VH-VL binders against q67yc9. Designs and how they scored, part 3

Target 1, 181 residues: q67yc9
Amino acid sequence: DEPVPTPWPHQFHALMFMNYSGDLSMIDLWYDWTNGRNFNIIQEQLGGITYDLEWNNGTSFFYTLDESKSCRSGQLEVGILRPNWLDGAKYLGQQNVSGFLCNVWEKVDFIWYYEDVETKRPVQWIFYTGREAHIMTYEVGAVLEDEKWQAPVYCFNKEKKSLSTKGALSEFKGYKEKAAL

## First folded at step 16 (VH-VL)

Design s3
Fold by OpenDDE, fold request of step 24:
Structure s3 (fold): chain C 181 residues (1-181), chain A 121 residues (1-121), chain B 107 residues (1-107)
Amino acid sequence: as target 1 above (181 residues)
Amino acid sequence: QVQLQESGPGLVKPSQTLSLTCTVSGYSISSGYYWHWIRQHPGKGLEWIGSIWHSGSTDYNPSLKSLVTISADTSKNQFSLKLSSVTAADTAVYYCARHRYTSGFYPMDVWGQGTTVTVSS
Amino acid sequence: DIQMTQSPSSVSASVGDRVTITCKASQGIYSWVNWYQQKPGKAPEPLIYAASRLQSGVPSRFSGSGSGTDFTLTISSLQPEDFATYYCQQSYSTPYTFGQGTKLEIK
């Protein structure tokens, strides 16, 4: 039988290096299925920090903590990714990438997922958009303090609007929306 | 638009060192791509020579490893090929190309037009 | 090294014909195969990647299939601009290697 992707731990922390056609960024990812929340802290190259906070009820916040007090909020039809979101992905085989022997799976028109054969850790993600994610650290069981999950007050005073499909890891939001159709 | 252009002498004497440069425009070589040298002997197929990425790490064809050096100059957005002790067998069209970062999944998607190098006395 | 054995070395065909080119890898390489088209005096251009994915801008008459060791490039209905030399390439591991090429000529 072909190998299947390892479900995500219910809680983990990962640092990711992102490359989108030369546009570089770092993402501090906190996945917390237990508490129904996901957090992407995005550092743009020589830019600012943006916060992408997702709740399992479908609410998402995209905001900054600088003086601009920028915030966009939206309502998706679905919540955060389930731990076994890669179920049904097509196995493509193995490949040595970045010094790791990886199993590779494909979700059609979405993602190629590389997982280390030995440790079962994610190594890299390639999106159909051309965006690449390189997993730099992977800490199972790590949880961010509750206080750091709070969206700023100015996020709650604005009308919910459609979320842009632009930005780091926006492919996940697009995928979730399509999957809900 | 990303463009690659090979440059260097078109004629090299036997036993000398072939030196070529690939100038990249529209994209920084320090970004997320491998940068390759490929050659094609007259009337023959394609032979991969080696590659380099922004960190300076190189990968060479074992058949040419002892004779090949690939380097990069990020300040000029160039990468170069040196092939020592050339013979008639090294007469070829030499191409530079880019390939997606750490992944063999994608093709070499942008190539230079190639430069002809003839090894002759 | 991984050898890519390409067949045939040459093929004569007419406009409108269906053309098939094959490539066999010396070991299992899953879907890590690319196909290129090269016209005289020009650099190779990518057609197919990951065995079956169509490169952006390439006409849909081109298709790729296969996995493991046996791979195929198919042109469903040959057009005048398709007469060229085609190469398969494995991207499974370095050193990257190419097939010997297939010259597609007018019958």
Scores: ipSAE 0.020, ipTM 0.650, lowest interface PAE 4.4, mean pLDDT 91
Fold by ESMFold2, fold request of step 24:
Structure s3 (fold): chain C 181 residues (1-181), chain A 121 residues (1-121), chain B 107 residues (1-107)
Amino acid sequence: as target 1 above (181 residues)
Amino acid sequence: QVQLQESGPGLVKPSQTLSLTCTVSGYSISSGYYWHWIRQHPGKGLEWIGSIWHSGSTDYNPSLKSLVTISADTSKNQFSLKLSSVTAADTAVYYCARHRYTSGFYPMDVWGQGTTVTVSS
Amino acid sequence: DIQMTQSPSSVSASVGDRVTITCKASQGIYSWVNWYQQKPGKAPEPLIYAASRLQSGVPSRFSGSGSGTDFTLTISSLQPEDFATYYCQQSYSTPYTFGQGTKLEIK
């Protein structure tokens, strides 16, 4: 009877430190399954801020709020990650990570996921690309104000483009697209 | 670029304490890594001695636990090995190594060049 | 303690040959295995981690596989610089333990 990963809470906020071979960023992840929306606010180290906004109906925006006013928008075949997206993960036993004893799971060709055995909180995950997400804070039940979920007006006047990118957390988008097949 | 260098006496008499120091450059030993000692006996395989975490917490090979002390000096960016009551069986090349905080997932990625320690009269 | 048993203890091979080295754990360790290469007079260097992932800078002719208790390192086409001793290491739990090594020699 091996342990299973805890489903994601229906609403939470996480501050994440991202490391991809020395390319560093901080991400505010606002997950809101209840309202069918997911928001990643990505601060590149000494760089710009990118907003990655997803809706469960497949509507997606990837934009900036600086003077460039860039936005890529599109309609994806899939919604946001489901709370139980880790179902079927292969258990890899327990490992100590940064002073936390974690249960570890793998989804092949996608992710290694580390969860604290005591608190059941995510501690980190490592994508197969080598990109690491380190959970710095984890606030179950936190909800971002509705007004903050509105994409800028210039997202609605842009030509539709592919939303798949090599940016932070792009591995989740690739996973969702594969799972939709 | 992170570099590790072992230093200490090459010859130690039986029953004495073997003391080795690993000097780390290019990275702070007080940050996010485990720091290890590993030894390699002549013509034989590798043996893990123990590690220290930046908090000062240590983990030792149970076979050596009563004889081993690993410590860190953050002001000198060094960590050290003391092995008490040595015998000829402790003759080996001693390595220090860096190991990422996700220690099961990653290998020991940076090793020192090794220092040969001979225990004899 | 988890014992790691490597086979063979030595291999004599020619440039261009395919070489396979095996490592068996005394208990299930999932995929928590690293492989190291050690050239004479030098420290070990990482090759493979998590049983199958290549360390940065390692040529694609190296590959690793296995889970549970049985693991393999494969060199698909042996090059002159590959003559060295290879070690597996379990990273599942401390004390970390190494296989006894496989010395890869030129014919």
Scores: ipSAE 0.243, ipTM 0.740, lowest interface PAE 5.2, mean pLDDT 88
Fold by OpenDDE, fold request of step 24:
Structure s3 (fold): chain C 181 residues (1-181), chain A 121 residues (1-121), chain B 107 residues (1-107)
Amino acid sequence: as target 1 above (181 residues)
Amino acid sequence: QVQLQESGPGLVKPSQTLSLTCTVSGYSISSGYYWHWIRQHPGKGLEWIGSIWHSGSTDYNPSLKSLVTISADTSKNQFSLKLSSVTAADTAVYYCARHRYTSGFYPMDVWGQGTTVTVSS
Amino acid sequence: DIQMTQSPSSVSASVGDRVTITCKASQGIYSWVNWYQQKPGKAPEPLIYAASRLQSGVPSRFSGSGSGTDFTLTISSLQPEDFATYYCQQSYSTPYTFGQGTKLEIK
């Protein structure tokens, strides 16, 4: 039998180095299926920090903590990625990447997913948009303090809009909605 | 809230084996994190003994490696320390602690209150 | 093993004072240093991680700096509850090692 992707731990923390056609960023990812929440803290190269806070009820907040106090909220029909969101992905075989022997799976028109054969850790994600995610750290069981999951007060009493397809990891948001994940 | 609690005999005779258990509550030890044993000799600093990863892999201080065994019992949500052939030098307060391991990024964030072990005839 | 040489071993200070504790690593360890506070009869509690990041819940009067081999913990204005023993720790590689500790006492 062909290998299948390892389901995501119900809780983990990852640092990712992102490359989108030369546009670089770093993402501090906190995945918390147990509590139905996901947090992407995005640092643009020589730019600002954007906070992308997702809840399993489909609500997302996109905000900054700078003087502008910018915030948008969006509503999806689906929540955060389920741990087994890669189920059904097509196995492409093994490939060496960044010094790691990886199993590679594809979700057609979405993502190539590279997983270390030995440790079962994600190593690299390549989106069909050309965006690359390089997993720098992967910590199973790590959870961000509850207090840090609170969107700023200025995020409330805002009109909810459709989620933007722009920015780092925007492919995930599009895929979730499309695939009902 | 995650809590750690050390337990075991407070007195051990020389040449015997010191055995301690750390009971974890509020978090499953099989779900993640490194689980450490650290000790502090009276009036001295802290000495790292070793650790066990949630997957079961162990890492020991080379100075103690031949004498130390760390294991985990997921059914009881406990991990334990065994130190063989103890001497007076092993008299210390023993702590268990949890560590979020991302290339050493985070500190040991949750500690037990510590348990005193005295080696005496 | 990486040695962490902490200085001073003890320091006497008064409330409101600025206090600096130093830690020197036997080799370059980038920013992989943590600082802990320990009070009598209690377990150590984290103050600083990654050399300069303040642990959640720790007062802002605490700060850490340094990279490579030389690291410092600073208390900008000493408060009564700050009298304790402080330890640096390298988290660069195992075996993890601690400084000898600095006992901060009331003058």
Scores: ipSAE 0.005, ipTM 0.556, lowest interface PAE 10.6, mean pLDDT 90
Fold by OpenDDE, fold request of step 24:
Order: sequence, then structure tokens, then C-alpha cells
Structure s3 (fold): chain C 181 residues (1-181), chain A 121 residues (1-121), chain B 107 residues (1-107)
Amino acid sequence: as target 1 above (181 residues)
Amino acid sequence: QVQLQESGPGLVKPSQTLSLTCTVSGYSISSGYYWHWIRQHPGKGLEWIGSIWHSGSTDYNPSLKSLVTISADTSKNQFSLKLSSVTAADTAVYYCARHRYTSGFYPMDVWGQGTTVTVSS
Amino acid sequence: DIQMTQSPSSVSASVGDRVTITCKASQGIYSWVNWYQQKPGKAPEPLIYAASRLQSGVPSRFSGSGSGTDFTLTISSLQPEDFATYYCQQSYSTPYTFGQGTKLEIK
């Protein structure tokens, strides 16, 4: 039998180095399936920090904490990625990447997923958009304090609009929408 | 749009060193992709020579490794090929090409038009 | 090194024909195969990557299939602009290697 992707831990923390056609960023990813929430803290190269906060009920916030107090909030059709979101992915074989022997899977028109054969940790993600994610750290069981999962007050509008958040991991949002259809 | 252009002498004498440069426009070679040299002998198929990453890391075809040097000049957005001790077998059209993804999964998606190099006394 | 054995070396066909080109790898390389089209005096252009993924801008009449050691490029209905030489390439490991090429000519 061909290997299958390891489901995501219900809770983990990861730091990722992102390359999008030369635009570099780092993402501080907090995945918390247990509490139905996902947090991407995005540091642009020599730039600002943006916060992409997702809840499993479809509520999403994309904001900054600087003086601009920028925030976009809305209701998505889907929640956060399920731990087994890679189920059904096509196995492409093994390849050495970044010094790791990896199993490689494809979600068509979305992502190539590289997982270390030995440790079963994600190593690299390549999106069909050309965006590359390099997993720098991977800490299973790590959880961000509840108090830090709070969107700022200026994010709470009386009327919520449909939100298609564009950002460093916008491909995931697109995938979730497609998968829900 | 991204464009690659090969340049260098079209004639090289046997035992001399072939030197070519690939000039890239519309995209920085330091953006995180591989840059390749490929050649095609007249009437023959394609042969991969080697590649370079913006960090300076190189990968060469073992059949040519002892004779090949690939380097990059990020300030000029160029990368170069040197092939020493050339023979008639090195007569070919030489292409430079871009490979966007470190995994190697994607194709070489942008090529130069190629430059003909003839080894002759 | 991984060898890519491509066949046929040449094929004559007519507009509208279905054409199939094959490549066999010397070892299992899963789906790490690309296909290129090359016209006289021009550089190769990518058609298919990852064995079956259509490169952006390539007509849908082109398709790729296969996994492991056997791979195929298919043109469902040949068009006049399709007469060219085609190459397979393995991207499983370096050194990257190409098939010998298939010259597609007008019958």
C-alpha cells in the first residue's frame, strides 16, 4: 500500500518560511482543532505583521494591530482545515528536499505536500500559485493562550460580509471553499 | 514577462574553455528558484549540464562535473557557464532555463532562445 | 543516472489524428515526468508536468498519463501547429535526463 499523509495533530504550533515569487515572509501558525480555531500570524520581510484568525464556525478576521487598526471580518462558507484534510491526496513518491527524504502527495490544483519519511513532520508545501512554504519548526501539542485568540474591538461590526481573505495562505481558504462545494 | 538570453562566443577552439552567460530580465535570480544550463548537440536530444541556486549552491551532471563551473552574479541578474577542455562533442546549442520550484516537480518553464557554440580548430 | 527511453523516434500523422508518445524510465520515478514541445530553431516549451498536469496555456488536446516507469503523452486531435519534436524528462533526481525525442511529421 502507498503511504498516506499523517493527519495533523489536533493542536500544534509551526513556524514557516514563505517564498512567493521573491516575496518573503514568516508565518507563525497555531492550529487548534480541539477549540475550533486557527491563527496565522504573518510577518512580512522588513514589514508589518498581519493577523489571520479563523474560527470553525466560519467567522474570520484579518487585521493589524498597528495604528491603522485595519480589520476585515466576515463569514466564510467553511471552517478551519480538518486534521485529515489531506485524505485522498495522490501519492507521487519520495524525494529529497531540504535535506529530508520526503513522501510527496498532491491535492489537484492546490498543493504538493512534503512529509519527512522518518519523523512524519511536514517539511515543505508548494502551492499551485507558486507559493512555497518551508516548515521551520513543528511543535505538536503546543497551544496559544486563550487570551491571545481575541480579535481587536474594531473587528466587530454589526454587519458581517462574505469574506475572501487574501494573504500568505490564501490558497488554503480557496481550497476550503472548493472542498465544501 | 520573464526572459532569458544566452550570450558568449560562438566559436571555441579545442582544449579551450567555453564561457557563456545567461541574462535574466523581468525576474530576479535571487528570488528562490533554480537556474539551469542545458545543451543540445546537432540533431540530438537534450542534455542537462547543471544548475545553480541564488545562494551559490550548484548541482552538476556527473558526466561533466570535472569540467563544468556554474556561477551567478545577482547584481547583474546573470548566471554563467564555464566548460573547460572542450572537444567537438561539446558543439551544441546551449540553453539557459528557469525552474521555479526547488522540488523539481515543475518543468523548466522559461528558456532562453539558445546560443550555438561550435568547437573547431 | 535514470534513463528515459522514448518511443517512437518519429511518427507520421494527419491533422485530426490521435497521437501517443511513450517514455519508459529505467527505474520507478512515480509521477516525476515532464513533457516538452520543441519546434525547429526554438527552445523547448513545457506541455505537461507531474506526468499528467497541463502546463498553463497549453491546449486541452494535450494530456499526459502514467506512473512508475511507463508514461504517455497524448494528442487527442492533432492540429497543424502540433508538428514538432517532443521530449519527456524525468525530474525525480539529478542529473535530470531527457528522452531521445519523437519527431511528429505530417503524413
Scores: ipSAE 0.015, ipTM 0.592, lowest interface PAE 7.5, mean pLDDT 90

Design s3
Fold by ESMFold2, look of step 16:
Parts: structure tokens; sequence; C-alpha cells
Structure s3 (fold): chain C 181 residues (1-181), chain A 121 residues (1-121), chain B 107 residues (1-107)
């Protein structure tokens, strides 16, 4: 009867424009359920680049490759976002977004999710915090070369006790941890 | 700071065409927003007239569709309303408004101050 | 067209009162309702969106609720600056339609 959200493909690349009340960033999202890994390469507007690397066993790294060589690493209770994470979302009908006609769903206290009616591709999502993700490109089946998934050597030093959940996609990290318990 | 300002004649004779212009400052009308016309009749509520998307695509209230044209002039950063064959029933305060690209989820967030149009012989 | 029926058409109230305004849609529209406040001689200004979300800068004494066909705007403790006309608006589908307004006056 009501449309249901399309599960995420097991492998894809998306270029996302992020807007949080004027705080802007671009994110390359490499989602790889097949190999149990997820990589966000986060470019802040006229700012630095942060690498957010997550593994399905809960191992996570949040690092820079600039002169600071910063890395926070840790172990989460849960892995990466599952393809069917939108199961049970509440349908909200159709709405226009930037000239696209979309089906809209909500997961309360988490997200509003917009999917193009014709192509079934994600167009945008709005986190409960107000952070917006706009999908600029969406390449199903894209795979990032294995060597690019390697965290730098300085992630394997004395900074492995705390992993920040703040940042451009912190809402997904919070959602995963909440859903685990 | 985005500002919208309506302009046009305050008095129009019956059967003539009403022409209004909305001048936008602080933001480009060719960017990703919907641009609307809304009117408010004396002692009555608000009525949506129509909108234009930066692609030039328009959407009109069916009750006015045969009489209304909305257009944009990006070189002047303006969008316009033409309403043909006006009658006394078209006497109202006319507003232009900006609406975020996520239509429906967000309200019309920036309105002009309004311009009063009287249709009288 | 989706009709939005607003009630009451007018309310006379004192500072500190609780005020409730209702809006009924002619069909189910989920939570796609906005509320606007209009002061005399001014354009409407957004107050609440998505039925219950406060627009930035709106005081917490304002709240919205409802889904489907029945929606409510509540002012928990009326302040002098709240005397205005209030409109609901459905944003579910075009043509967008407004309630007829509720004028809130000083008693």
Amino acid sequence: as target 1 above (181 residues)
Amino acid sequence: QVQLQESGPGLVKPSQTLSLTCTVSGYSISSGYYWHWIRQHPGKGLEWIGSIWHSGSTDYNPSLKSLVTISADTSKNQFSLKLSSVTAADTAVYYCARHRYTSGFYPMDVWGQGTTVTVSS
Amino acid sequence: DIQMTQSPSSVSASVGDRVTITCKASQGIYSWVNWYQQKPGKAPEPLIYAASRLQSGVPSRFSGSGSGTDFTLTISSLQPEDFATYYCQQSYSTPYTFGQGTKLEIK
C-alpha cells in the first residue's frame, strides 16, 4: 500500500553537500557493506579535511592527514549502518525538494528521509538536529580501492581510548549506538 | 540579509491586467528557492496565487490559472505577477515570498511588506 | 483543494491566559501544517512548521500538535506581543491553502 524506503545498496559512493545552519561541508561517502566498512571524507568549507573510517566490528578512526597528524580511535559496540536501517520508517507522503518529487519518511528523534519517486535514489535527509544532507551524486556499485581504507600509522599509538561522536554525520553514530541497546 | 519588495500600481481598473514586480536583494532568484505570490483580501484570509522555480517552471492556483502569469528576470533579480481581467474581487494586499527548496517541510520564510491593490472604476 | 477550517475566528484574552486555536483539514495531510503570526499592517511571519516544530527565535510558550486532519496551536501564557492574527496553512499539496485566521485581541 504505502511505499517503503529502498534499502541502501551494499556498495555505493555518494557526494553529499552538508548544511547545518550555515556550517557547510562536502562529504564523500563510501559505503561498503560487503566488506564491512564505511568511509566519510569530510571537507569543511574553506577548512580542513577529516577522515571518518568505520569497520563493521566496531573499530573506528577519526583522523586528519595534515601536519597535525591527529587521530582518535576507538571501539564502538556496533558496526556500520545496515542496508535496511530505514525499516519501520513512518511514511509522510510525497513532497517536492529542489524540483524533485520525493517520497518522505521519518524515524522519530532521528531523521526525515527523502527519496526520488521516479529513480528511487536518495535526494536528501534532514537529521533531527537540523543538519541537512543533500545528495549531489549517487553511484551504485562504486567501490573504493582497498589501499585507500588504510588508517595512518599514528592511529595505532596512545590515542585509542576515546572516540568522538561529534562531526558532520554524528547523528548516524548516535543512532547506531541507540539501536544496539 | 534577504529582502523582498513588491512594487506596482495601487489602482487598477476592472478588466485590465494587474502587473506587480518583486525585487529581491541579498540573494539571487536564480538559486534554489521557490518564489511565491500570495494575496490577502480585505477582512479575509490569505490566498496562494502561484510560484516559480529557478528553472522557470511555474505552478498556479487552479482558481486563477487561466488569468495568471508568473515570470522571472534574473538580470534584474526580480520576479513578476500578471493577473488579467481583474474585478473588484481582486482587491487585496499582494505579497511576494521566498520558500526553501524543501517545499512543504519549511514555511515561506521571507515575505515582502505587501502592496495594496484596489480594483475600481 | 484541501480546505483548512480554523476556529475560533476571534479570541479575547488577557495577558497570562492559555489560548488554544484549532485547525481542521478536509483530508489527511499527515503533519504538513505551518502556523503563521500576522501583526497589524505587517506580513505574516512563520511560527511553527511540520505541525509541531518551532521556527527559530519563537518563544517556547508556543506549541503545535496534531497529525492527520486535526491540528492545534497553543500559547501557554499569553504575552502582550502575542496579540495578532494566526493562520494555519497546509503544505501537503498545491494549491497551498490557509485557514481563515484567528484574531487574538486584548480583553
Scores: ipSAE 0.298, ipTM 0.746, lowest interface PAE 4.4, mean pLDDT 88
Fold by ESMFold2, fold request of step 24:
Structure s3 (fold): chain C 181 residues (1-181), chain A 121 residues (1-121), chain B 107 residues (1-107)
Amino acid sequence: as target 1 above (181 residues)
Amino acid sequence: QVQLQESGPGLVKPSQTLSLTCTVSGYSISSGYYWHWIRQHPGKGLEWIGSIWHSGSTDYNPSLKSLVTISADTSKNQFSLKLSSVTAADTAVYYCARHRYTSGFYPMDVWGQGTTVTVSS
Amino acid sequence: DIQMTQSPSSVSASVGDRVTITCKASQGIYSWVNWYQQKPGKAPEPLIYAASRLQSGVPSRFSGSGSGTDFTLTISSLQPEDFATYYCQQSYSTPYTFGQGTKLEIK
């Protein structure tokens, strides 16, 4: 019988190495289904940190904490990824990745997802755009301090009508919107 | 820029051991890729011989497993092929190739230029 | 072992023609198929991966399709530089295996 992907734990932290056609970044992903929030802290190779903060009510912010005080904000029709967002993925058998034997699934025109057969942890995923996420560390149950989830005050000065679809992990935003997840 | 270069004797006598070396420049062979040997027989297509992972683990074509050894020398940034008890059927162009760590998803992306080996008396 | 059977073994075509090459696997391999192009005296070069995705720098006239056991490579409008031998390769399991090749030659 075909294996199915393990639902995401309700709370975890992952350090991810991202590669998009040679454009490299590191992402701290803080997933917190319990509190309806998801946070990507994005470090590009030349410095600078960008914060991508999503709430399950659809409120979303993309900002910096430096002197530029840049913020884009908006309202998505759908909240954060649900733990079982991989339901219905098509199984593609097993493949070796970096010393892990992985089960592999696809969601057509979206993602290839690799999960360690032994531990059931995510190992990597590859978006149809060619952007790769490599899971370097994976800490189930980790929770980011509440004060870190607060968008800065300059995110609330003027409302933008929609969020940009550009940036790291933008494929997840597009997927959620189309799938009504 | 990563480059692969095959080297070794072009002529080998039957029953002897064929020994080839792939020299890698622009990238460390210990840094997260599979390293392959592939051959192309006259009038035939391509045949995968085997591979070595940066941990030293090898995987061989079962049709050649008892005769083939792939090894790496990280101090020289080289990996090598030994094929014992050769016959005329082993006459081919031999290629070394690099393969990204997501081996099933990506093709072999960098190949050497190939070296012709003739097995003849 | 998974056998990859290409058809046809050769194709004679003119610049501007549409060319289709077929590859059949001896068992289901999902979409784990690569395509390579090899010019005389040169090593193979990757063309298509994951059955349908173009390798970076490959012209859009090339396309791949298929899943399971049957796969195709299509060149929509043949150019002079496309005269070469084409190989499919399964990457589902070792030993990795190649099709016998399809030689695309000038009519």
Scores: ipSAE 0.104, ipTM 0.676, lowest interface PAE 5.9, mean pLDDT 87

